# VH-VL binders against o60147, part 233

Target 1, 175 residues: o60147
Amino acid sequence: MLEKNKYLYIFRHIQTNQVLLSQGNVLKKTALFQLPYPLQKPVAPNGMRPAKLRKDHWVPLLKVEFPNESMFQSVFMQLLNYRKYRSVQPLTSDLLKLPIPVRRRKIMRQEVPNTIADLADILNKEKFPENSVRLQLSDKSDSEYADWPPSVQIDSEEIKLSRGFREKTTVDEAR
Key: E = the ipSAE of ESMFold2; O = the ipSAE of OpenDDE; V2 = 0.75 times the mean of E and O plus 0.25 times the DockQ between their complexes.

## First folded at step 11 (VH-VL)

Design zb2 (framework fv_gimsilumab; at its last look DockQ between E and O 0.05; V2 from the best seeds 0.00; counts 0 for: pae O 14.6 > 2, placed apart)
Fold by OpenDDE, look of step 11:
Structure zb2 (fold): chain C 175 residues (1-175), chain A 121 residues (1-121), chain B 107 residues (1-107)
Amino acid sequence: as target 1 above (175 residues)
Amino acid sequence: EVQLVESGGGLVQPGGSLRLSCAASGFTFSDYWMHWLRQVPGKGPVWVSRIDSDGSSTTYADSVRGRFTISRDNANNTLFLQMNSLRADDTALYFCARESYYEFTGWFDYWGQGTPVTVSS
Amino acid sequence: EIVLTQSPVTLSVSPGERVTLSCRASQSVSSNLAWYQQKLGQGPRLLIYGASTRATDIPARFSGSGSETEFTLTISSLQSEDFAVYYCQQYNNWPLTFGQGTKLEIK
């Protein structure tokens, strides 16, 4: 299906505000590999990378529809690169003064605005045609985290998507 | 083979309403953005409205905003254009068109044959 | 909106001739320009997109060139089935706009 190839979904964790990128409206287990600390405790909010994906713990932040798969892939890869780059940057002296758990929480809380800003920056650089990229947000106010280029059309309607997946299942609740 | 077949056109009085349909076949309808355009004889096409793949986003030309509503039924591979408060300058041949998926959005790789709409007292 | 002006409005030509159609944009549309052919009683058919890329199943005799504000559609050797109206269309800015068309008629 061509739809899966052109949709970027960004999810945030309801407790930690960590961010996961997804191709499609259903999070895959492999999405957890996006989290930067694989050796941390596997349970949120204490862990950076849960051992299991609790789809119901992730809510959609935004959906981006691209004209084609190539554009999606380009932006997706760049987003990952931005995140990786940020993760390897030296911590500020202010952050280093904080206890590790507090520090981690503070960093995680910044993932949402950082990701949105990254997306806008990438799209600004790509110079896509006007209104060629459709952006739908779960909260319209989140669009204020960045200046969007003319290529981005922000939907008037907020995203209507359940947590982490299309439909909540009993199996997901039990995990 | 990709096919688009418009229907629903006809004669209507000013202030009246029409609902156009476009039956799509030969491709995965739900994967494509669709458009309505109209054309006055002897003139170039004029863009009217666009709808995204799942119908969550719609766009309209200024001339029809507030009067026309584009929608789609992906289960039945059908595109619609509800036209209200019609006026004389809405008279045209109305086309449904598929937006191409190759590169950037904005051009149309397939068009229907059109359905005529005449608004006259 | 971006205005596209095509020239000539009408062109009388004979089969076998080389035909050049022009499309001028009121402002830059980069390479975001398409060409369509429309025969009487039919919907438009896509010929060229991206200013110079032929659509699928379009004969090689059709070619597009240009960028920014000046564009050209060329038919290297006109065939009998090529008599139609040709439109350019920009997709660089909303709203999408078309030229007024060039009609190719038989001489």
Scores: ipSAE 0.000, ipTM 0.563, lowest interface PAE 14.6, mean pLDDT 87
Fold by ESMFold2, look of step 11:
Structure zb2 (fold): chain C 175 residues (1-175), chain A 121 residues (1-121), chain B 107 residues (1-107)
Amino acid sequence: as target 1 above (175 residues)
Amino acid sequence: EVQLVESGGGLVQPGGSLRLSCAASGFTFSDYWMHWLRQVPGKGPVWVSRIDSDGSSTTYADSVRGRFTISRDNANNTLFLQMNSLRADDTALYFCARESYYEFTGWFDYWGQGTPVTVSS
Amino acid sequence: EIVLTQSPVTLSVSPGERVTLSCRASQSVSSNLAWYQQKLGQGPRLLIYGASTRATDIPARFSGSGSETEFTLTISSLQSEDFAVYYCQQYNNWPLTFGQGTKLEIK
């Protein structure tokens, strides 16, 4: 196995806008542990951790291709540690003024912009070659949450898959 | 109580093979990423290999790629390291370690006691 | 790959003293640094992660500080059970790397 994983897949929840990171183009059930709050029920719109992974409730947010596996692993690890860091920070005074259900929803809605900003911050600090990191978004306007370094080539075409990240080729159609 | 217990180390000639085992208890083994690390006395640990929670993704240090194979048996809560084509510089104390948060964060909250491997001619 | 350099290599101290151990990274690791304690015949024990967050059941006399390239582990009042080797470990960049260790010996 000379070829190594160099793709990062990021999913968004269709209702809560929570974010999950994945090394593969499908989510594993253990990815739910990236969400800091356990849920006692199936997916709730208020941002609790779902009790079960409903793969049809998670859609592509973005996909990143790195030059090699080592760079992928570094970025993946840093993104997960950003989430851990954020989970232990005191809430802002603006958030504390909100009723708890509203506060939780607002926190969950920040996961998309926070994750995109975290990714860009990591890529700005890493000294990758120009255009060596290919970024593809489901909604290209989401790139506006951050300033991207010259190493990032933002794909002109949005992700067009209705669910998941898997795409078939003409050669694969007979199989 | 989280416990990790390594076994299977020993003395082997260069070019030989060993299979290390790590018995896990006190936690849901199948939820966690697991690692092997090794340590030469007087030096810091060196990372060797990683396997994700269901065994579908494995990663190796360059120094062992193609010679070592990490695997797991989630039904029996056991982690393995198959070591082939052993060299003298593989001599070390080998540890299994648990990743801290069910996902790859890169730091290890529990380690075993280690099993010694000696490769000598 | 990121090299972590610990100092001093060995420190002879008495119980009750305040002890400061250093770890320097060859490039920035943000706050993605852990500290471990290792006693003879045992595996490492996690003390600190995130540069400054104590792991579960770690006594308050252990504290960590620093960011980017310069990190410190402090033991405010050394206890007899604290004599061990201490390692720093970065998890900012792949591959994961550890320092060479600081041995804390009883005087």
Scores: ipSAE 0.546, ipTM 0.809, lowest interface PAE 2.2, mean pLDDT 86
ESMFold2 (binder alone), look of step 11: mean pLDDT 93; pTM 0.951

Design zb3 (framework fv_gimsilumab; at its last fold request DockQ between E and O 0.04; V2 from the best seeds 0.00; counts 0 for: pae O 5.5 > 2, placed apart)
Fold by OpenDDE, fold request of step 12:
Structure zb3 (fold): chain C 175 residues (1-175), chain A 121 residues (1-121), chain B 107 residues (1-107)
Amino acid sequence: as target 1 above (175 residues)
Amino acid sequence: EVQLVESGGGLVQPGGSLRLSCAASGFTFSDYWMHWLRQVPGKGPVWVSRIDSDGSSTTYADSVRGRFTISRDNANNTLFLQMNSLRADDTALYFCARESYYEATGWFDYWGQGTPVTVSS
Amino acid sequence: EIVLTQSPVTLSVSPGERVTLSCRASQSVSSNLAWYQQKLGQGPRLLIYGASTRATDIPARFSGSGSETEFTLTISSLQSEDFAVYYCQQYNNWPLTFGQGTKLEIK
C-alpha cells in the first residue's frame, strides 16, 4: 500500500474554479479555510452556494507524488504562502474598471493557472532530485501554464475527471 | 414560474445551418448555467452543450464540437445554439435546460418542451 | 463516457401498484444521479437528484435509492398520471449521460 502522506492533490471547484490543496485524495472541511474570502458572496451560483464543503463540487486538478512527506509539507506550505500573498495584492486598474461580479469571475478564473504556475516555481526553487517528483494532471494541457524543472516527471495518463474524487475503499463524509 | 421555450427548429438539408433560440422567464437568467440537449424519439436525451452564466466558458459534446456554437443574451434572457454543417444524425428534438446548483452541478431542474430539427435531403 | 443501463425497458402496470425501476452505471457515479419523468409531447421533469432527494413539488410516492453503480427509483403507489418514460442521468463525470429509459404502460 502506497504512503498517502506524500501525495498532494489540488482540487478545483466546478463553477468558481477556486482551488483547494489536499494531503491525499480526500478533501477535509478544514480545506475551506484556504480560501481568502470564504464568507464573500459566491460568483456562481449568485449567493446560493452553501458555505460548507460539498465534495461533489470539486474535481481533482492535479496529483503530485513526492519522494517523502517532508518534501510534500515544504511544497504544501509554500503554495499556501504564494496564494496568500496574491490575495493581498492590489487589484490592477483594468480589473477595477469592471463590474464587481465580472471582476470576481475573472479573478477566480486565474486561480487555476496561478496555482499551477506557483507549483512549478516552488519546485524549481526546491531543486529536488531529477525525476523524483511525479505529476499527473486532469488535463494535460494545463501543464503548459508553467515550465517544469527536471525534478518533475509528467505522467502521460490524465486523472479521471470525477466529482467527489476518492479512492474506491474510502468512505466519503456526508454531503 | 420558471419557463423555457425553444424555437427555431425546422427542416434543413445536409450541410445547412440552423439557429435555435430558448426564451427564459420566471428566474434570473444570468445566474444560471444553461444547456442544450437533444433527443431522438424512443431514445434517451443526449447532452450537447453547456454555457456558463456570462458566456465566458462553453463546452461541447465531441459529436458537435466545431460545428455548433452555444451563446446567450442575458439582456434578453435568451439562449442560442448556432448549428452549422448539419448532418442527418443531428436530427432530433432539441431542448434547452437549466442547470441546478443544489448539492452538485450537472443536473437539470427545468427543461423546455423542445424544438424539432430535421436534417434531410 | 459512463453508460447507464435501465431496466426493464418496458413495464406494464396498473394504478395502485408498487413500481421499481433500475439504473446501472458502467462505473461509479457516487450519488450523483438524477431521475426524470417524461410524458409524451413534453420535456423531461426532474424527480430526484443526489440519488435520493426529491425535487420540489414532487409527490412523496416517488423515492430514489442507491449509490456507486446501482440505483433504484420507486413509486410506492402508481397513479394514472405516472404513466410515462423515466430516465436516469449521471453527473459525476463529463460528458453527462442518460439511460435509455423505462416506459411505464398501463396494464
Scores: ipSAE 0.026, ipTM 0.619, lowest interface PAE 5.5, mean pLDDT 87
Fold by ESMFold2, fold request of step 12:
Structure zb3 (fold): chain C 175 residues (1-175), chain A 121 residues (1-121), chain B 107 residues (1-107)
Amino acid sequence: as target 1 above (175 residues)
Amino acid sequence: EVQLVESGGGLVQPGGSLRLSCAASGFTFSDYWMHWLRQVPGKGPVWVSRIDSDGSSTTYADSVRGRFTISRDNANNTLFLQMNSLRADDTALYFCARESYYEATGWFDYWGQGTPVTVSS
Amino acid sequence: EIVLTQSPVTLSVSPGERVTLSCRASQSVSSNLAWYQQKLGQGPRLLIYGASTRATDIPARFSGSGSETEFTLTISSLQSEDFAVYYCQQYNNWPLTFGQGTKLEIK
């Protein structure tokens, strides 16, 4: 049995801070369906879906390497279901008091911390072997949104935003 | 109205091959992840295979990996399951199912009526 | 992989009764549990997802509860069209798995 994909890629929108989950290092158009509503529909509690994927508006947030595909698929599925659960919950009274544009922005800006906390919660519950899950962030301070289990090794090297998730070009050392 | 209609089931001998089709209508087929499941009468469904919306990612149950191939034709709104090296324990009613909420949530909001596959001498 | 055990396997009941069906998971599945109804000659129909959220167009007499390892489906007043087999399904861990079913039959 050959493993196909063991990497989770998470993107952040540069303006709204909305989050997209991906199995690949480049977003597909269908990833936009993770967002609650298209532009032609009423504003949803969890932000608004752009009409078109503009890849220059989505930057790396984090990348996770799992030991195998089955573990990746389980975590990916759990993260998507956390987001679905939040999207159908009633709004709090504090949020309902806000004007709709302010409410929308406040909800969307919670997506980064919520996603990171959800990821850590899942990894704490799954009981993976020590140091078996490698986490790389674009901003290492984002790890402070959660307490990480011993299974997680946070890479000391941040994702360099100028390259996205694409791997670095290896430069041969000159004599 | 969302509809999924399976076809291509039948009687085959062990070691034979069969190709199942699932015709989709009433929704934008190319936006959704799709699955095959199977069910022996009197038992619960068993997951068989999954394909993402553009066909670039496929996943199989261990019992069918290497023998079955899931594919899709988004131009004709059709999902396929190519079944090779069939065994008696592949005998079941085969369903196609749509993953709810477009992708990867793991639960199914629409199923077809199923197409029977019998593997026997 | 996660085993779902449903109880009872068969339940004989009369229309109008309140019915409670159980599903136990071999390990925690959080709230990532769905319920389906299947009538003879048909594909399954989604009733509940997220342990307790009713799917679109599902009558209010169907309700779900539970979390982690123990879940129930309740039918508050059984109708004649509710005689069927009911399955639970977890989607917390790969691969996806279903229970063996509870057959609800007329007494």
Scores: ipSAE 0.609, ipTM 0.841, lowest interface PAE 1.9, mean pLDDT 86
ESMFold2, look of step 11: ipSAE 0.601; ipTM 0.840
ESMFold2 (binder alone), look of step 11: mean pLDDT 93; pTM 0.953
OpenDDE, look of step 11: ipSAE 0.006; ipTM 0.570
ESMFold2, fold request of step 12: ipSAE 0.608, 0.598; ipTM 0.837, 0.832
ESMFold2 (binder alone), fold request of step 12: mean pLDDT 93, 93, 93; pTM 0.950, 0.951, 0.948
OpenDDE, fold request of step 12: ipSAE 0.020, 0.017; ipTM 0.655, 0.614

Design zb4 (framework fv_gimsilumab; at its last look DockQ between E and O 0.04; V2 from the best seeds 0.00; counts 0 for: pae O 10.0 > 2, placed apart)
Fold by OpenDDE, look of step 11:
Structure zb4 (fold): chain C 175 residues (1-175), chain A 121 residues (1-121), chain B 107 residues (1-107)
Amino acid sequence: as target 1 above (175 residues)
Amino acid sequence: EVQLVESGGGLVQPGGSLRLSCAASGFTFSDYWMHWLRQVPGKGPVWVSRIDSDGSSTTYADSVRGRFTISRDNANNTLFLQMNSLRADDTALYFCARESYYYGTGWFDYWGQGTPVTVSS
Amino acid sequence: EIVLTQSPVTLSVSPGERVTLSCRASQSVSSNLAWYQQKLGQGPRLLIYGASTRATDIPARFSGSGSETEFTLTISSLQSEDFAVYYCQQYNNWPLTFGQGTKLEIK
């Protein structure tokens, strides 16, 4: 088992605020499958799945360290399930009154707080050891979107990554 | 075979500094969380500090926070503990240990033999 | 912090005997408990984790049991190489803590 499999990174799109979940600090092309198929042109600014991954369009929202890979996988899958669940829920009457593009934007803007809330909810249901899960946020204020269980320790420092990937270093290149 | 070898211990005066090293071999060092612990003779081990695989996250015991710094050099498979503002109650045998994460977190599957630190006037 | 109290402090035993060591936690640690063996001049050796899971290459004579606040390490038949100090450690709460140890000495 590799420790790298215990890290959850959540990225947001710099334009649409869409959210991608990643195992590790490098976004993979397969992460795009988390986004819905476009009804029209598949361009990220339209709030749909782009044809190509532009890593520079994604910034890390938060990093989560789990005690082990199994726990990571469990939480990861649950997060995806929460997302799917929301996607199939009936739209509110207020949303239905909005033009489709406006509606999509509004929904996408909620992905960040919803994802954070989902994560907290999942972790609250799990019985992890106290302070066994470490949460590092790009913006500490985002932690206010949810109540965190004792198992979660919020890092005092903000996440250092500024893009949806880890820049290669000389050490990384040797690996 | 997994091996951890501590070094850098010695005699130091109160207020002094030491830098401990732990050389790791027999496994992919960069894939594991590492810890420092210390033990006074005749007593149980005491946890001191933890560092994650890439060094982006560190944790310290209250007794050493602000004085000790854990770091690692994955390129050279080495774990470090910079100890500043040492005091008498820091006297102990210091161990580096690898964290096992198969079942959970917080237990240690491999330990070094330890390096002695003595803080005395 | 969670305090782990081990008993007895010292136990004099003979080879071949069944040995039972106790570790009590000041509060619940669920099953997040490990046992270590430490011989003189050596670092600790992992014996048990998860309260009852034997680590790799650990002889079958070692077994762990218990949950919450009461834990036991059992050596079914003591061997000459088993004379050492045994520690329990919890990883349910930060900071991680160890017991004071039980010393097994030859009778």
Scores: ipSAE 0.010, ipTM 0.571, lowest interface PAE 10.0, mean pLDDT 88
Fold by ESMFold2, look of step 11:
Structure zb4 (fold): chain C 175 residues (1-175), chain A 121 residues (1-121), chain B 107 residues (1-107)
Amino acid sequence: as target 1 above (175 residues)
Amino acid sequence: EVQLVESGGGLVQPGGSLRLSCAASGFTFSDYWMHWLRQVPGKGPVWVSRIDSDGSSTTYADSVRGRFTISRDNANNTLFLQMNSLRADDTALYFCARESYYYGTGWFDYWGQGTPVTVSS
Amino acid sequence: EIVLTQSPVTLSVSPGERVTLSCRASQSVSSNLAWYQQKLGQGPRLLIYGASTRATDIPARFSGSGSETEFTLTISSLQSEDFAVYYCQQYNNWPLTFGQGTKLEIK
């Protein structure tokens, strides 16, 4: 059994701050179906999902290593359901008063903090062993969007690449 | 209208093999994560396997890992379950099911009618 | 894995009446619970997801409530087509699991 499916990779769009969740360190084109709000019918609001995946527009936000595939799959599934829950909530009156393009931008700006808060909420509610979940961020100040449980070990090394992920930190980055 | 139609079930001896098919129509099959589930009469469904939209990621219940293989043919809108080394406790009605979103939220908005599999000597 | 226990196993009621079906989880599933209806010779039909959100084209007489470990499905005014077996399903933790079902019968 290869344990490659125990990593959660989260990407951020460099311009819109939209977020994509991935099982692999390279985004698949089908990840775009997380954007915009997909419904039971396969429709998406115009202007929230890019026509194609531009891999140079998506940069690492964070990576999580779980002890095993089952824990990864549970957290991945819960994160997607948090996003769905948010997508079906009524919009606030203040948002409804805005022109649609402005409204979309305000909603998208919250995806990074919301996703990080969702992840922490899930990990605080799950009963994972102490220090069993390794979290690595591209910007360690992003950890301040949430309070992390004892199960989470935040890696001292930030993700240093402007795109993609590294699985090992023992290789000199000066190459 | 979304339709899922299972086929390929039947009677088979223990240790035998069987290949189930699920013909999909009424939606863009290649956009969806697909599952197999099974159900013994009088009991709830039991999850068996999942495959992502492009076929590159698969997950199996522990009871079938190494014996069953899920696959898909997106050109022909068909989901498959290759079942090898069948046992008596694999006897059930087998369903294919579609996840309700293009990404894996873990609940199913459409199911087929099922195809029966009986493993006995 | 998470065990879902449904009660009652069978419920006999008359058309037009209100019924409440129960589902209990062995550990918290937050609101990640779905309800399905299954009639003889058919596959399950999604009724509710997210504990309380009706699926597309599901009549308003179906409603779901609960969170964490205790969930209910309510049918406010039974129609003749509502007599079936009902299942709950959690999607909070892997692997996905279902309850054993509640059969809703005409009294």
Scores: ipSAE 0.577, ipTM 0.822, lowest interface PAE 2.0, mean pLDDT 85
ESMFold2 (binder alone), look of step 11: mean pLDDT 93; pTM 0.950

## First folded at step 13 (VH-VL)

Design gb29 (framework fv_dargistotug)
Fold by OpenDDE, second read of step 14:
Structure gb29 (fold): chain C 175 residues (1-175), chain A 120 residues (1-120), chain B 106 residues (1-106)
Amino acid sequence: as target 1 above (175 residues)
Amino acid sequence: QVQLVQSGSELKKPGASVKVSCKASGYTFTSYGMNWVRQAPGQGLEWMGWINTYTGEPTYAQGFTGRFVFSLDTSVSTAYLQISSLKAEDTAVYYCARETYYILTGFDYWGQGTLVTVSS
Amino acid sequence: DIQLTQSPSFLSASVGDRVTITCRASQGISSWLAWYQQKPGKAPKLLIYAASTLQSGVPSRFSGSGSGTEFTLTISSLQPEDFATYYCQQDYEYPTFGGGTKVEIK
């Protein structure tokens, strides 16, 4: 329970590539509040909140371990702010020129790299102690979306994909 | 340039206490965990536990709870192992060993070891 | 705890020989395995970590392979300075060491 407090998990939707932040390795229904309220009840397009949390539609994107809960909370809140800021920004002229379906697909493809870049930016600004933050990715190549500060140790082992959560390991609990 | 220098050999009687020091240099002390490893004469390596040098939180392996205490003095980049109520079975070389906190890097630097001999 | 079983416990070899040491884990540990070399009266020295990554400064004649439950340390051509005891160590859970393999001169 206490060990959970210093772990940030980021999940992505397997279809929409929407991103959810989670404290701990189990995605909660309340995480959906991170997404904008849907205007209609279609299959949740990008930028809209699904009516229900389908855990089987969400897979871990990355895991971050912080030295303590305080640092976790700081980064977590900043990530939410970055998302909020991005959501209120006007679409670029290039995107506006695209048909709506194409535009939506383009935006969906950017959620994952944008989130990773946001995380890196936040961590660069925080200037945490060297090797004080552990980053584990479901796909190691995703680390290429950003430059990481010395505070971040990028794990060579990828996160195993699982529906809506990542099982705890003895190592995760012990550290 | 990274070095872990441990205190000298100790000769103690059963029931006594000993405190082994491990002074780190050449790197940021709080950026790496510190492990303690025991090796009885002619035997293999045994992990005793580790201490988070950043938080100060120790973790003890099974069999190393109670009489064994890990501590820190971060002001001098030093980790300590204290053993109380010493037994003859505690006779061994004790090592401190550095490790990154999160990724697979092994114990990349070791102290030279401290021999603790417990004899009546 | 995860147990590591090394084989053989003792190995006699000559300079120039190819030496292979095996480490078996009681359960899957992915690549969370390191290899150490220890000479008498000295602290262990890290050779390999993450099952197959060579530690900086370690001669290329040393190599590690394996994943899951079976791991191997290989010395392609044994040198005089390589006679020592070798240990595997897992960090998948709380660290544990193998029993060691002493490489002796034939």
Scores: ipSAE 0.017, ipTM 0.625, lowest interface PAE 7.5, mean pLDDT 87
Fold by ESMFold2-Fast, scan of step 13:
Structure gb29 (fold): chain C 175 residues (1-175), chain A 120 residues (1-120), chain B 106 residues (1-106)
Amino acid sequence: as target 1 above (175 residues)
Amino acid sequence: QVQLVQSGSELKKPGASVKVSCKASGYTFTSYGMNWVRQAPGQGLEWMGWINTYTGEPTYAQGFTGRFVFSLDTSVSTAYLQISSLKAEDTAVYYCARETYYILTGFDYWGQGTLVTVSS
Amino acid sequence: DIQLTQSPSFLSASVGDRVTITCRASQGISSWLAWYQQKPGKAPKLLIYAASTLQSGVPSRFSGSGSGTEFTLTISSLQPEDFATYYCQQDYEYPTFGGGTKVEIK
């Protein structure tokens, strides 16, 4: 039996800390459509936006297991809506006061805490059954960016894969 | 407000080349990706690929490598589709269409289309 | 390449009718599906994205549903301006379009 569409895979960029959401354990090139354009034209070489998907530049941030596809779809779409909403809001006054290179790096680095906080907010609002959602992180300290509801069980094991998830989602698949 | 205006129809002989333009207005050109879609007479829509307007990097669908080139001139907010070594099977209406990272799927604004006819 | 199959390819309908168009994907695409309307001689117009989200300015008689491999576009009460060809499109992988469904006057 294959398990499909009940895992949310979240990746972060090793240089920029930008976040990509994936419905599969391997990033697809179309995932790059998720990157917003508040940062227009690079002002420094290390600020260059990657044009091609370089899978070696994206590492696992966290993996969320839902009890069924319906819950996965609801949370995934809400999380994408949160990201879209954030991308069209005016910059805060504290960000506007920073020089452009500093501002760029701060906005990008906030994608990890923001994504984790948004995920927790969605899960707190949905009131899923106790221990029904399993969260596995690459760095367990990242769970401290949010307060988690009783529906969430944080896995004691961290994600062992340094580059992508590379796991088959079958019932008997070894991690 | 948002508009994509394409160049006029083209009549070309087999083996010639053509360059179709798509001029954007009413938004920040580099904030939204640009897609190219083909529609042969009486047929359905076929995605050709997209260009990242911020980086200038094109991505082509399978079947549209080699003879097809996406490019842009950000100073005039214009995207281009160039087709070399034209064949009769390239006869189609070519559309540019705007896509944003804010819409996971879908193209929200389209050019009016450019008819390219290849005949001898 | 993900294949999208639309049914029916042709539909004859009258004003006021409820119209349903189906789009089936060759593999699971979750909710990464959009619907377009194309009138003769015109560019396509986005109606629905993310399978069920209505694009701004699109009449509420249009709705989308489905997830995974089976999707439906519904027009609750067909109007004269709705006679057109409708296309589904996925973006789970490289974008692909369905073959289209032409809604014609009986």
Scores: ipSAE 0.006, ipTM 0.476, lowest interface PAE 12.2, mean pLDDT 80

